# Designs tried in a protein design chat: VH-VL binders against q0atu2. Part 328

Target 1, 119 residues: q0atu2
Amino acid sequence: MLDKKARIRTSREYRNVFEKGKRLSGRFLIIYYVENALDNNRFGFITNKKIGMAVIRNRIKRQLRAIVREYQGQVKNKHDIVLVARAGIGKSSFEGMEKDYIAIMKKAGLFARNANKID
Short names: E, the ipSAE of ESMFold2; O, the ipSAE of OpenDDE; V2, 0.75 times the mean of E and O plus 0.25 times the DockQ between their complexes.

## First folded at step 16 (VH-VL)

Design b17 (framework fv_ivicentamab_arm2)
Fold by ESMFold2-Fast, scan of step 16:
Structure b17 (fold): chain C 119 residues (1-119), chain A 119 residues (1-119), chain B 110 residues (1-110)
Amino acid sequence: as target 1 above (119 residues)
Amino acid sequence: EVQLVESGGGLVQPGGSLRLSCAASGFTLSSYGMNWVRQAPGKGLEWVSHIYEGGYTDYASWAKGRFTISRDNSKNTLYLQMNSLRAEDTAVYYCARGSEYEPYYFDLWGQGTLVTVSS
Amino acid sequence: AYDMTQSPSTLSASVGDRVTITCQASQSIDSYLAWYQQKPGKAPKLLIHKASSLESGVPSRFKGSGSGTEFTLTISSLQPDDFATYYCQQYDNYGYPELTFGGGTKVEIK
């Protein structure tokens, strides 16, 4: 579970990321990201009804939070990042979502250089 | 003022190699996604390759294995190494900058460099 | 892989005419489409991104519209500077990008 300080919580904060942030798309995920003026990273998660019923969307959101939490130590500090699940994500495995996340974050330059050797 | 200047084009025989350069001024290449786009004489635009802010790369399916995109951040210069050249690779090659908001549309273009593959 | 079909391939027009160019995607690309203008011997110039967002410095006579699979570029009153080839480009890819351009529309003097 991510700390409340590490979550994007308000519609205004989501809107800021969508309007000012960069966008990168993966197979199952889209990220929007922007540098923030805080001392930490914040993450947001969006699952729309095209993915499926509430039970599927809730499972996807839970899995994405787990993935983000697992790799939070590798993410460059001071960013607001919103993950948007694509319609096809419901048929992906957990491993497939994880690999997609890692690939997108590396392409974005959001993983620290030499991410295997974090302090 | 921001600009991109390509060089390295010329006449090469089939099976030969060329390396194109694209010198950026007025901005930092490593803060953007960068692209090569080509245009055969009298034909339309065709995307060749992308290098992400994080340094990872993607290629058009026909370019994989033959072409390599790279950048030298210390020289603020983008490269395209082209190997195993064919007559159908004859084109003007443009260096193009991805938007700061979305790497896949191009808000700045160089003037292009002509590559002619002929025996 | 999205096919982008642009029509017409050529269009003859006079100064002052309203010109409409269409672009069709083989699958929905939401609004992730850009329009470029290219003059002979020159590099392309970005006119519009996100289907309808006009770039700074581009005259207001240029208008983009559409979403999903059907898009249009309209020039409301053609000026001499507007005789050029126009290209649409989709940029809604699924992790392994293959960016695709339309075939182009040449707007020439009637």
Scores: ipSAE 0.534, ipTM 0.857, lowest interface PAE 2.1, mean pLDDT 90

Design b18 (framework fv_ivicentamab_arm2)
Fold by ESMFold2-Fast, scan of step 16:
Structure b18 (fold): chain C 119 residues (1-119), chain A 119 residues (1-119), chain B 110 residues (1-110)
Amino acid sequence: as target 1 above (119 residues)
Amino acid sequence: EVQLVESGGGLVQPGGSLRLSCAASGFTLSSYGMNWVRQAPGKGLEWVSAIYEGGYTDYASWAKGRFTISRDNSKNTLYLQMNSLRAEDTAVYYCARGSEYEPYYFDLWGQGTLVTVSS
Amino acid sequence: AYDMTQSPSTLSASVGDRVTITCQASQSIDSYLAWYQQKPGKAPKLLIHKASSLESGVPSRFKGSGSGTEFTLTISSLQPDDFATYYCQQYDNYGYPELTFGGGTKVEIK
């Protein structure tokens, strides 16, 4: 479960991540990330109409939240991270999304060295 | 002076190997996504490989299994190890730096080093 | 893979002319497109990123526009220093498909 403190909630906060953050893309996901002034990470999730109907977008959002929750302990603190689902994500498996997330986070250098659950 | 300088190009026989180097000065190479881009004589630009801030790598499909990108942070130098070279690998190879905010467009280029694969 | 098609392949122009180069993507790339200038014997130089954002030190006569699948680079008053080959590059689907460049447009003296 991602508590309220771990969520990006306002349009202004999303805009800040998009404007000042770094962008890194994978097969099914794009992340935007920027250091924050807090001691915790915050996550945002964007599922656009290009993905498909509301039932598909809701499933994707739920699955992405579950993935982020599973690996949240491995993410370096002090970051605001927005996950943007790409149009093709609706055809992905859960495992495919998870692998893409892990790969992107490792490329970004956002996973802590002491974590080894993703070996 | 912010600069990239490639070296290691030359004439090599088909099936041979060659290692290219790219020395960075004026900035810390490990803080950026770094890329190799090639250009065959009289032809256009073709992306070869990337190494990201976190140390993970990506390759063009035709380069995968034959080429290896790496970096030595202590020497501030990027490398491209090229194996099983073919005539169609003949090109000027450029070292290119991704932007501060994303590794996907290139704001700094080296002068290039020519690789000729011929018997 | 996202095909990037540039037109024309070659154009002849005189100093002071307005020059327009077009780049078409086979699928929508939003605004994730860069433009490069390459002079003979030199490495490419970044002119524009995110379709329309001019890089520091690049003259204001260079202008990028477009989004989705059709993009344009315009040089409003061609200078001697602008005779070069220009490349567009998409970077929306980096990693799947790979980064791709247009075929280039050579701007020659008329």
Scores: ipSAE 0.459, ipTM 0.828, lowest interface PAE 2.3, mean pLDDT 88

Design b19 (framework fv_ivicentamab_arm2)
Fold by ESMFold2-Fast, scan of step 16:
Structure b19 (fold): chain C 119 residues (1-119), chain A 119 residues (1-119), chain B 110 residues (1-110)
Amino acid sequence: as target 1 above (119 residues)
Amino acid sequence: EVQLVESGGGLVQPGGSLRLSCAASGFTLSSYGMNWVRQAPGKGLEWVSTIYEGGYTDYASWAKGRFTISRDNSKNTLYLQMNSLRAEDTAVYYCARGSEYEPYYFDLWGQGTLVTVSS
Amino acid sequence: AYDMTQSPSTLSASVGDRVTITCQASQSIDSYLAWYQQKPGKAPKLLIHKASSLESGVPSRFKGSGSGTEFTLTISSLQPDDFATYYCQQYDNYGYPELTFGGGTKVEIK
């Protein structure tokens, strides 16, 4: 679970990221990201109906939050980042989602090239 | 204001090598995804390679192993190293900038540099 | 990579005509399609991104529409400056970015 200051919660902040942010796509994930004026990163998560039924969407959302939390120390500070799950994510493994996240973040320049789990 | 200028094209023998340069002015190259796109005489457009903001690269399947995209941030210049050149590589090579919002569509193009591969 | 089929390959038109160019993707690309204009001896110019979003400085006579697999570029009243070759380009990546252009449509004077 991410603490509440690390989460995008308002519709206004989500709209800001979608309207002003950069987009980069992976196999299972799309990220939208923009620099913020805060002293920390904030994450948002979108799992739309194209993914599947509510039980699947809720599982995916929990798994994505866990991945983001695990790698949060490797993300460049002062960004609002929204993860949007693609339709095919329901068939992916946890490891598949994790690898996709790392690859996208590295391409975006938000992650170190040699990013690893924080042990 | 903003401009891309390619150089380094010319006549080269089959099996030879060339390095193309693309000098950017009016913006910081490392803040964008940058691309090479080619066009054979009288033919259509063909994507060659992308270098992402984070420095990671992707290539068209036919370019992989022969072509290398890179950039020098201190010189604000993009490069394409082309090895093992073939007659079918004859084309105008364009440097193209990904948009402010994503690297995948191109909002700024150079004027191109002609590469002719012949004996 | 997705096959992008553009039609017609060549189109003859007169100033004032309504011109429609079609671009078909081999599978759904949502709205991740751009349109470019290229004049002889010049680099391509971006006209439209995200299927229908007109770029700044592009005349309003240019309109993009469509989603999924079928897209159109319409020029509502062709001007002399519009005789050019037009290309569509998909950019809906699925983890393996392979950007693909259509074959082009040359708009010629009748």
Scores: ipSAE 0.445, ipTM 0.831, lowest interface PAE 2.4, mean pLDDT 89

Design b2 (framework fv_ivicentamab_arm2)
Fold by ESMFold2-Fast, scan of step 16:
Structure b2 (fold): chain C 119 residues (1-119), chain A 119 residues (1-119), chain B 110 residues (1-110)
Amino acid sequence: as target 1 above (119 residues)
Amino acid sequence: EVQLVESGGGLVQPGGSLRLSCAASGFTLSSYGMNWVRQAPGKGLEWVSIIYEGGYTDYASWAKGRFTISRDNSKNTLYLQMNSLRAEDTAVYYCARGSEYEIYYFDLWGQGTLVTVSS
Amino acid sequence: AYDMTQSPSTLSASVGDRVTITCQASQSIDSYLAWYQQKPGKAPKLLIHKASSLESGVPSRFKGSGSGTEFTLTISSLQPDDFATYYCQQYDNYGYPELTFGGGTKVEIK
């Protein structure tokens, strides 16, 4: 249940993220992300038929929204972020999806807190 | 002009250690995924390691535990610490910048620095 | 890690020839493949990413094609500056990257 303003809603907005954004792949998820000109983050979600039947895709989409909501406060401001579920996500646990999300967000620097130190 | 300049290569005995440096100019290292790629004399290219924008790292399976990638954001410099060196580590080591949009292909390379592991 | 096989290992050609280099992945990598050119004593130079996207400043005679497991790099009219070794590189991964390059194809004067 992300606020309406925190959702990517139009096909044009999705295309913008895919065309201009950075891509980073995880085990179960791929993210595409780009800075926006707004004062807030927006999230999009894509689940395709390779994942499974509609009931499985709808469950995955709901679970991904729940994960994004849980960690919303940790995300670097002013980004449009699209989560694309990979074919193998249907075999993952909720915890597995959550760990994958955290890992890719940290690699992307969207959760990073330490720009000035030796890494 | 954007540049990467490697240094620190040389002759080292098996079992020894060496630290390579890669000085970046014309861009900010911390905004990119930065990589080390090596090439044994007369042979092909082999990926070694990446440090992500967020400061997390990944390594080729053979490099884990022996090699450490790091960066110093204040000096705009990338490092590769190499320990327990073997004859088969003899190679030209390139510093390579991951593309702005997809960190796993390389749009800028340094000139390379030769590491020779021999008795 | 995906095995990447390039063929041929060496190719002899004349200026003006059409040259084709093949790269085969052991598993599908979708279109996540780059091509590099390397001249003796120099670092590699990126030519193409995403199988077919030409880099800025790279001559239009270079063309990449393919998807899945079979990819080609074509030089439509070979120039003197094109005698070099060419490498493909896959960058499809599932969170733990092991990036792999093909073995290289040396394009030399016939």
Scores: ipSAE 0.779, ipTM 0.896, lowest interface PAE 0.8, mean pLDDT 91

Design b20 (framework fv_ivicentamab_arm2; at its last look DockQ between E and O 0.73; V2 from the best seeds 0.66)
Fold by OpenDDE, second read of step 17:
Structure b20 (fold): chain C 119 residues (1-119), chain A 119 residues (1-119), chain B 110 residues (1-110)
Amino acid sequence: as target 1 above (119 residues)
Amino acid sequence: EVQLVESGGGLVQPGGSLRLSCAASGFTLSSYGMHWVRQAPGKGLEWVSIIYEGGYTDYASWAKGRFTISRDNSKNTLYLQMNSLRAEDTAVYYCARGSEYEPYYFDLWGQGTLVTVSS
Amino acid sequence: AYDMTQSPSTLSASVGDRVTITCQASQSIDSYLAWYQQKPGKAPKLLIHKASSLESGVPSRFKGSGSGTEFTLTISSLQPDDFATYYCQQYDNYGYPELTFGGGTKVEIK
């Protein structure tokens, strides 16, 4: 799991991202992102009932956390980023989710220039 | 004053190429998703392409392979390279700015530049 | 790409009339719909986003409503400046790089 310091945990923190952040959409994910006043990035994850049963939602959340963790060191600093899973994500492979995440992050320009990006 | 100004339109023969330019003023072009949208004479609006803040690009299915969107940050200018032009490509081409918070609808438009493909 | 169908294609009305334009999406686009106004020889102008959010400077007589697959643009009392062509545009299909417009509705003088 992500370090506690790298996690959005409060309703207020989530609200701030939704109200002040930018929104980008992929095939399976939507991200909201905004600059923070910290020296580290924080990530939040949202899965709703449209995705499926609790078991499915939890699986998706674990997979998204794994993806975020893998690329965490390549993301520009000082951002709060919320990942919202779209309804169709349950039908996606892990690789599909990863590809979508990378694409969205590229759209946002949130990867560092020296990041080892997947094209 | 915030504005977009297209240029580069004109008469071109079928199979020819043309590059359009869109100069932005009053704002930083690279901070937004930027689009090209075209309109054939007497017809509706048709989306062509987007370049996201991060530099990632997407295209309409019909535009892939023939059209290329790009930007020069130092010149604050958007471009559309058009190759293998057809009569059906005759249209007014608009550059448009995606919204600040989500780049998928267009809150600023240029005056458009006419491209006529004819023998 | 999601298909957007506008109706009617042409609408004749008088100043003071209540005007209604509809836009139908082939699939649910939630509330991710924008409305534009275009006058002859001019670029489109954004009126509404998120189905019902009025852009700054747009008169309150313009109202957007709807969600899912059915959307409506209403002009409560048509003014001389409102004669133009209107377009809806969906932006839920951004996971599939195809932003699509409706066919347009020309509002002309009766």
Scores: ipSAE 0.838, ipTM 0.937, lowest interface PAE 0.5, mean pLDDT 94
Fold by ESMFold2, look of step 18:
Structure b20 (fold): chain C 119 residues (1-119), chain A 119 residues (1-119), chain B 110 residues (1-110)
Amino acid sequence: as target 1 above (119 residues)
Amino acid sequence: EVQLVESGGGLVQPGGSLRLSCAASGFTLSSYGMHWVRQAPGKGLEWVSIIYEGGYTDYASWAKGRFTISRDNSKNTLYLQMNSLRAEDTAVYYCARGSEYEPYYFDLWGQGTLVTVSS
Amino acid sequence: AYDMTQSPSTLSASVGDRVTITCQASQSIDSYLAWYQQKPGKAPKLLIHKASSLESGVPSRFKGSGSGTEFTLTISSLQPDDFATYYCQQYDNYGYPELTFGGGTKVEIK
């Protein structure tokens, strides 16, 4: 999936994004994002108990990781980005999550130039 | 000094058009979600529209199709093009900056510009 | 389309009084509520975001509280500078904002 360098790993790293970062909401996702001091992006994924049982939460995490991986080449570097699954995400399709992610990232300005050509 | 200054208000006939401007000083306008909010004389506040950091836009349902928010980053200026104006559009129009952390509450406001729609 | 009901619409008070202003949302907005102060002929000024987070430079006599559907703004000891109209504003959304203000509470001298 994403290599070790591109993952947000520690509680302190997650807390920094939540405390210092910007927040945007979509239908199924919330993103928190902040510039980092690295040469790369880092991604984190949060599903909480309210979404459903562990098998459902793990499926959603795998789907979100796949979406992030697909579009990672279009993301502006030097950002820590946390995707938080909203309670209704269990009723979404992979395509629905993907469209939601694209819309949020475009509003945040996190896709590089020509991001509106992604479709 | 960090400020927003609206201009372009005035008297128009019903069915007419008007373009409002909002000049930003002391900060880069495109680094924030920017809004228009209006207040009819003697009435409360009503949200009109947002342009996000990434350049995408959302509108109040009553404004969609008639009003267009835009910006010119080279002039650090926000605009509201208002078409098909009606008497109920009479209001002071404020330019407002979304917060550093999320674009949906307003930490900086301009002085407002009055639009009067009267036959 | 969240409705925000703000009460009272007008409040008469003296310097030193404790005043409480209430906003009620038609459905849960979690803590996504802001409070603004507006003086006659001037633009609103942000006091509080996320229900209880006081903006820098706002006096500590202002306190916001609540979550879900019921929210309050309390001024613990009213000062002359506090006579103004106060608005709450919800900002919960699901990718398309419906940013709604309460009707306002005018705090006046009496």
Scores: ipSAE 0.595, ipTM 0.866, lowest interface PAE 1.6, mean pLDDT 90
Fold by ESMFold2-Fast, scan of step 16:
Structure b20 (fold): chain C 119 residues (1-119), chain A 119 residues (1-119), chain B 110 residues (1-110)
Amino acid sequence: as target 1 above (119 residues)
Amino acid sequence: EVQLVESGGGLVQPGGSLRLSCAASGFTLSSYGMHWVRQAPGKGLEWVSIIYEGGYTDYASWAKGRFTISRDNSKNTLYLQMNSLRAEDTAVYYCARGSEYEPYYFDLWGQGTLVTVSS
Amino acid sequence: AYDMTQSPSTLSASVGDRVTITCQASQSIDSYLAWYQQKPGKAPKLLIHKASSLESGVPSRFKGSGSGTEFTLTISSLQPDDFATYYCQQYDNYGYPELTFGGGTKVEIK
């Protein structure tokens, strides 16, 4: 579970990331990301109905939050990042989603070289 | 004013190597996805490679293993190392900047540098 | 990989004409398509991104439309500066970019 401070919660905050942010696509994920004026990172998660029924979407959200939490120490500070799950994500393994996330974050330049993995 | 200027083109023998340079001015190259795109004389445009903001790279399938994209942030310069050149590599090579918001379309182009592969 | 088919390959037109160029993707690319203009001996210039979003400084006579597999670039009231070759380019990808351009449409004086 991510701390409340690290979560994008309002529709206005999501709109800001979509309107002002950069977009980068992976196999199972798309990220939108923008620098914020806070002292921390915030993450948002979107799973639409094209992925599958609610039980699948809820599983995917939990797995994505777990991945983000596991790698939060490697993410450059002061960013709002929204993860949008693509339709094919329901057929991915946890490891597949994790590898895709890492690849996208590296392409985006959002992983810091001196960061460590944290709980 | 923002601009890209390519150099390093010329005549090279089949099997030879050549390194192209692209000097960026008016913006910081490392903040964008940067690309090489080529165009054979009288033919259409063909994508070659990208280097992402984070330094990760991707290549057209035909370019992988022969061409290497890189950058020198201190010189604000993009490079393309071309090895094992063939007659069909003859083209004008353009340096192109990916959009700030989506790295896969090109909002700025250099004027190109001609590479001729011939005996 | 997405094949991009552009038609016609050559189009003859007069100043003031309405010109229509079509671009077809081998499978859906949503709206992730850009249009470029290239004049002889010059680099391409971006006109439109996201199928219909006109770039700053590009005249309003240029319009992009379409989504999925069929896209159109329309130039209403063709001007002398518009005689050029036009290219579409798809940029929908699933982690491994395979950016592809259409074959080009040369708009020349009748």
Scores: ipSAE 0.803, ipTM 0.905, lowest interface PAE 0.8, mean pLDDT 91
ESMFold2 (binder alone), look of step 18: mean pLDDT 92; pTM 0.949
OpenDDE, look of step 18: ipSAE 0.678; ipTM 0.909

Design b21 (framework fv_ivicentamab_arm2)
Fold by ESMFold2-Fast, scan of step 16:
Structure b21 (fold): chain C 119 residues (1-119), chain A 119 residues (1-119), chain B 110 residues (1-110)
Amino acid sequence: as target 1 above (119 residues)
Amino acid sequence: EVQLVESGGGLVQPGGSLRLSCAASGFTLSSYGMSWVRQAPGKGLEWVSIIYEGGYTDYASWAKGRFTISRDNSKNTLYLQMNSLRAEDTAVYYCARGSEYEPYYFDLWGQGTLVTVSS
Amino acid sequence: AYDMTQSPSTLSASVGDRVTITCQASQSIDSYLAWYQQKPGKAPKLLIHKASSLESGVPSRFKGSGSGTEFTLTISSLQPDDFATYYCQQYDNYGYPELTFGGGTKVEIK
């Protein structure tokens, strides 16, 4: 669902994010993220067997891509971000995954803030 | 030299309030996750609260509603506002810097400031 | 993940001894565990993160191992400077981000 340019595709690229990136855990998601040398953001998605059957994992992956796409414009540019689904995500609603994504992106400082007293 | 210096501790009566400060030098506070960790006399370490790089906050369940963590980027200073203090809150309070790669383990600690809650 | 059990609470040892401290998590935390050293009246000092990654400036006699629910800190040849209290800390946090420390192990002179 995301533009090809905005996707992390190779094992080498995923490994770079895991080795050099920062890690932040949420309720249903973990993100690994690192600044890149490109003019755009790239996203990767990992769902492991602990989540459930292939049908469940594929649904989660599609829903996460939809969430990422929806909020793409709020993400600080020049980052490679990998989303790893935790075991409990299979029992979450779409809204629950969305809320967790927004929370972890805000914690990471990757989302634009609406606060007016911090600057 | 990279340093954290806490202040604001002292004697306070049950039900009272106190605000702790933690002045950072040699690094930029807003680039890190920052936590407060306390230690009652003769006891172990207990995590209190974190403010993430992005300004979002989380609290230990027992601290939620009574304690507020905040940061002033212009002063490079971390704060902990403590309300409705109880005898059980008596402890040395440390400010601690999260790693640049993971905000949840602490690579730099202040000297601590003692808070005594007693009549 | 929420509970960390550290053992023993107190350990008596002599200089040159091999010292082993154990930390158990109530649920798997993968390798997301740190070890700290604290001397009386002082702040904790980070020794190891991600179960086995030694911090810069920490002597090589300190070694962390383990994954999942059981972790070990080993001091291969105890030095006078190593008499202190040691704490493990989990930082995987499944669900609510509540960081948990072990109860501590005090390493005392025999």
Scores: ipSAE 0.480, ipTM 0.828, lowest interface PAE 2.2, mean pLDDT 88

Design b22 (framework fv_ivicentamab_arm2)
Fold by ESMFold2-Fast, scan of step 16:
Structure b22 (fold): chain C 119 residues (1-119), chain A 119 residues (1-119), chain B 110 residues (1-110)
Amino acid sequence: as target 1 above (119 residues)
Amino acid sequence: EVQLVESGGGLVQPGGSLRLSCAASGFTLSSYGMNWVRQAPGKGLEWVSIIYEGGYTEYASWAKGRFTISRDNSKNTLYLQMNSLRAEDTAVYYCARGSEYEPYYFDLWGQGTLVTVSS
Amino acid sequence: AYDMTQSPSTLSASVGDRVTITCQASQSIDSYLAWYQQKPGKAPKLLIHKASSLESGVPSRFKGSGSGTEFTLTISSLQPDDFATYYCQQYDNYGYPELTFGGGTKVEIK
């Protein structure tokens, strides 16, 4: 579970990321991201009904939060980042989602180049 | 003034190599996804390559292994190294800036530089 | 990569005409499509992104519409400055951005 302070909670906060943020697409994930005026990063997670049943969507959200938490220390500070799961994510492995997340974050320039957890 | 200026085009023999440059002014090149797009005389547009803000690169399938996109942040300049050139590589090569929102559509283009591959 | 087909390849029109250009994707690309204008001897200029979002400084007579596999660019009252070649470009990708342009539509004087 991510700390309360590390979560995007309100629809206003999500709207800000979508309206002002940059977008990058991966195989299973899309990220939207923007610099914030805080001392920390915040993450949001979106899974829609196109992914599948509630049990699948809940598993995906749990796994994405776990991935984000594992790599939290490598993310450049002061960003709001929203992960949107694509329809095909329900058939992905945990490792597949993790690989996709790392690739997108590196392309975005949001990961430190020499962080141990990246490689 | 925000602009891109290409240079380095010219006549080259089949099998030869050529390096194109694209000088950016009025903005920081490393803060954007940067692309090369080409156009054969009298024909349409064809995407060649991208370098993401984070420095990762991708290529059109036909360009992979022969072309290399790179940038020099200290010179605010984008490059395209072209090797093993073929007659069908004859084209005007454009440097194109990806939008600040996502790198896959191009809101700023250079004037282009002509590459002619002929004996 | 998604094949992009533009029609017609050439269009003859007069000033004041309503012009419609069509772009078809071989598979659904949602709304991830841009339109460009290219005048002879010049670089392309972005007109529209996300199928219908008009770029700053582009005249309101230009309008993009569509989603999925069929898209249109409409010029409601053609001006002399609008005789050019128009290209659509898809940018719906799944981590490897093989970006694809349509073949172009040349709008020429009747």
Scores: ipSAE 0.732, ipTM 0.892, lowest interface PAE 1.2, mean pLDDT 91

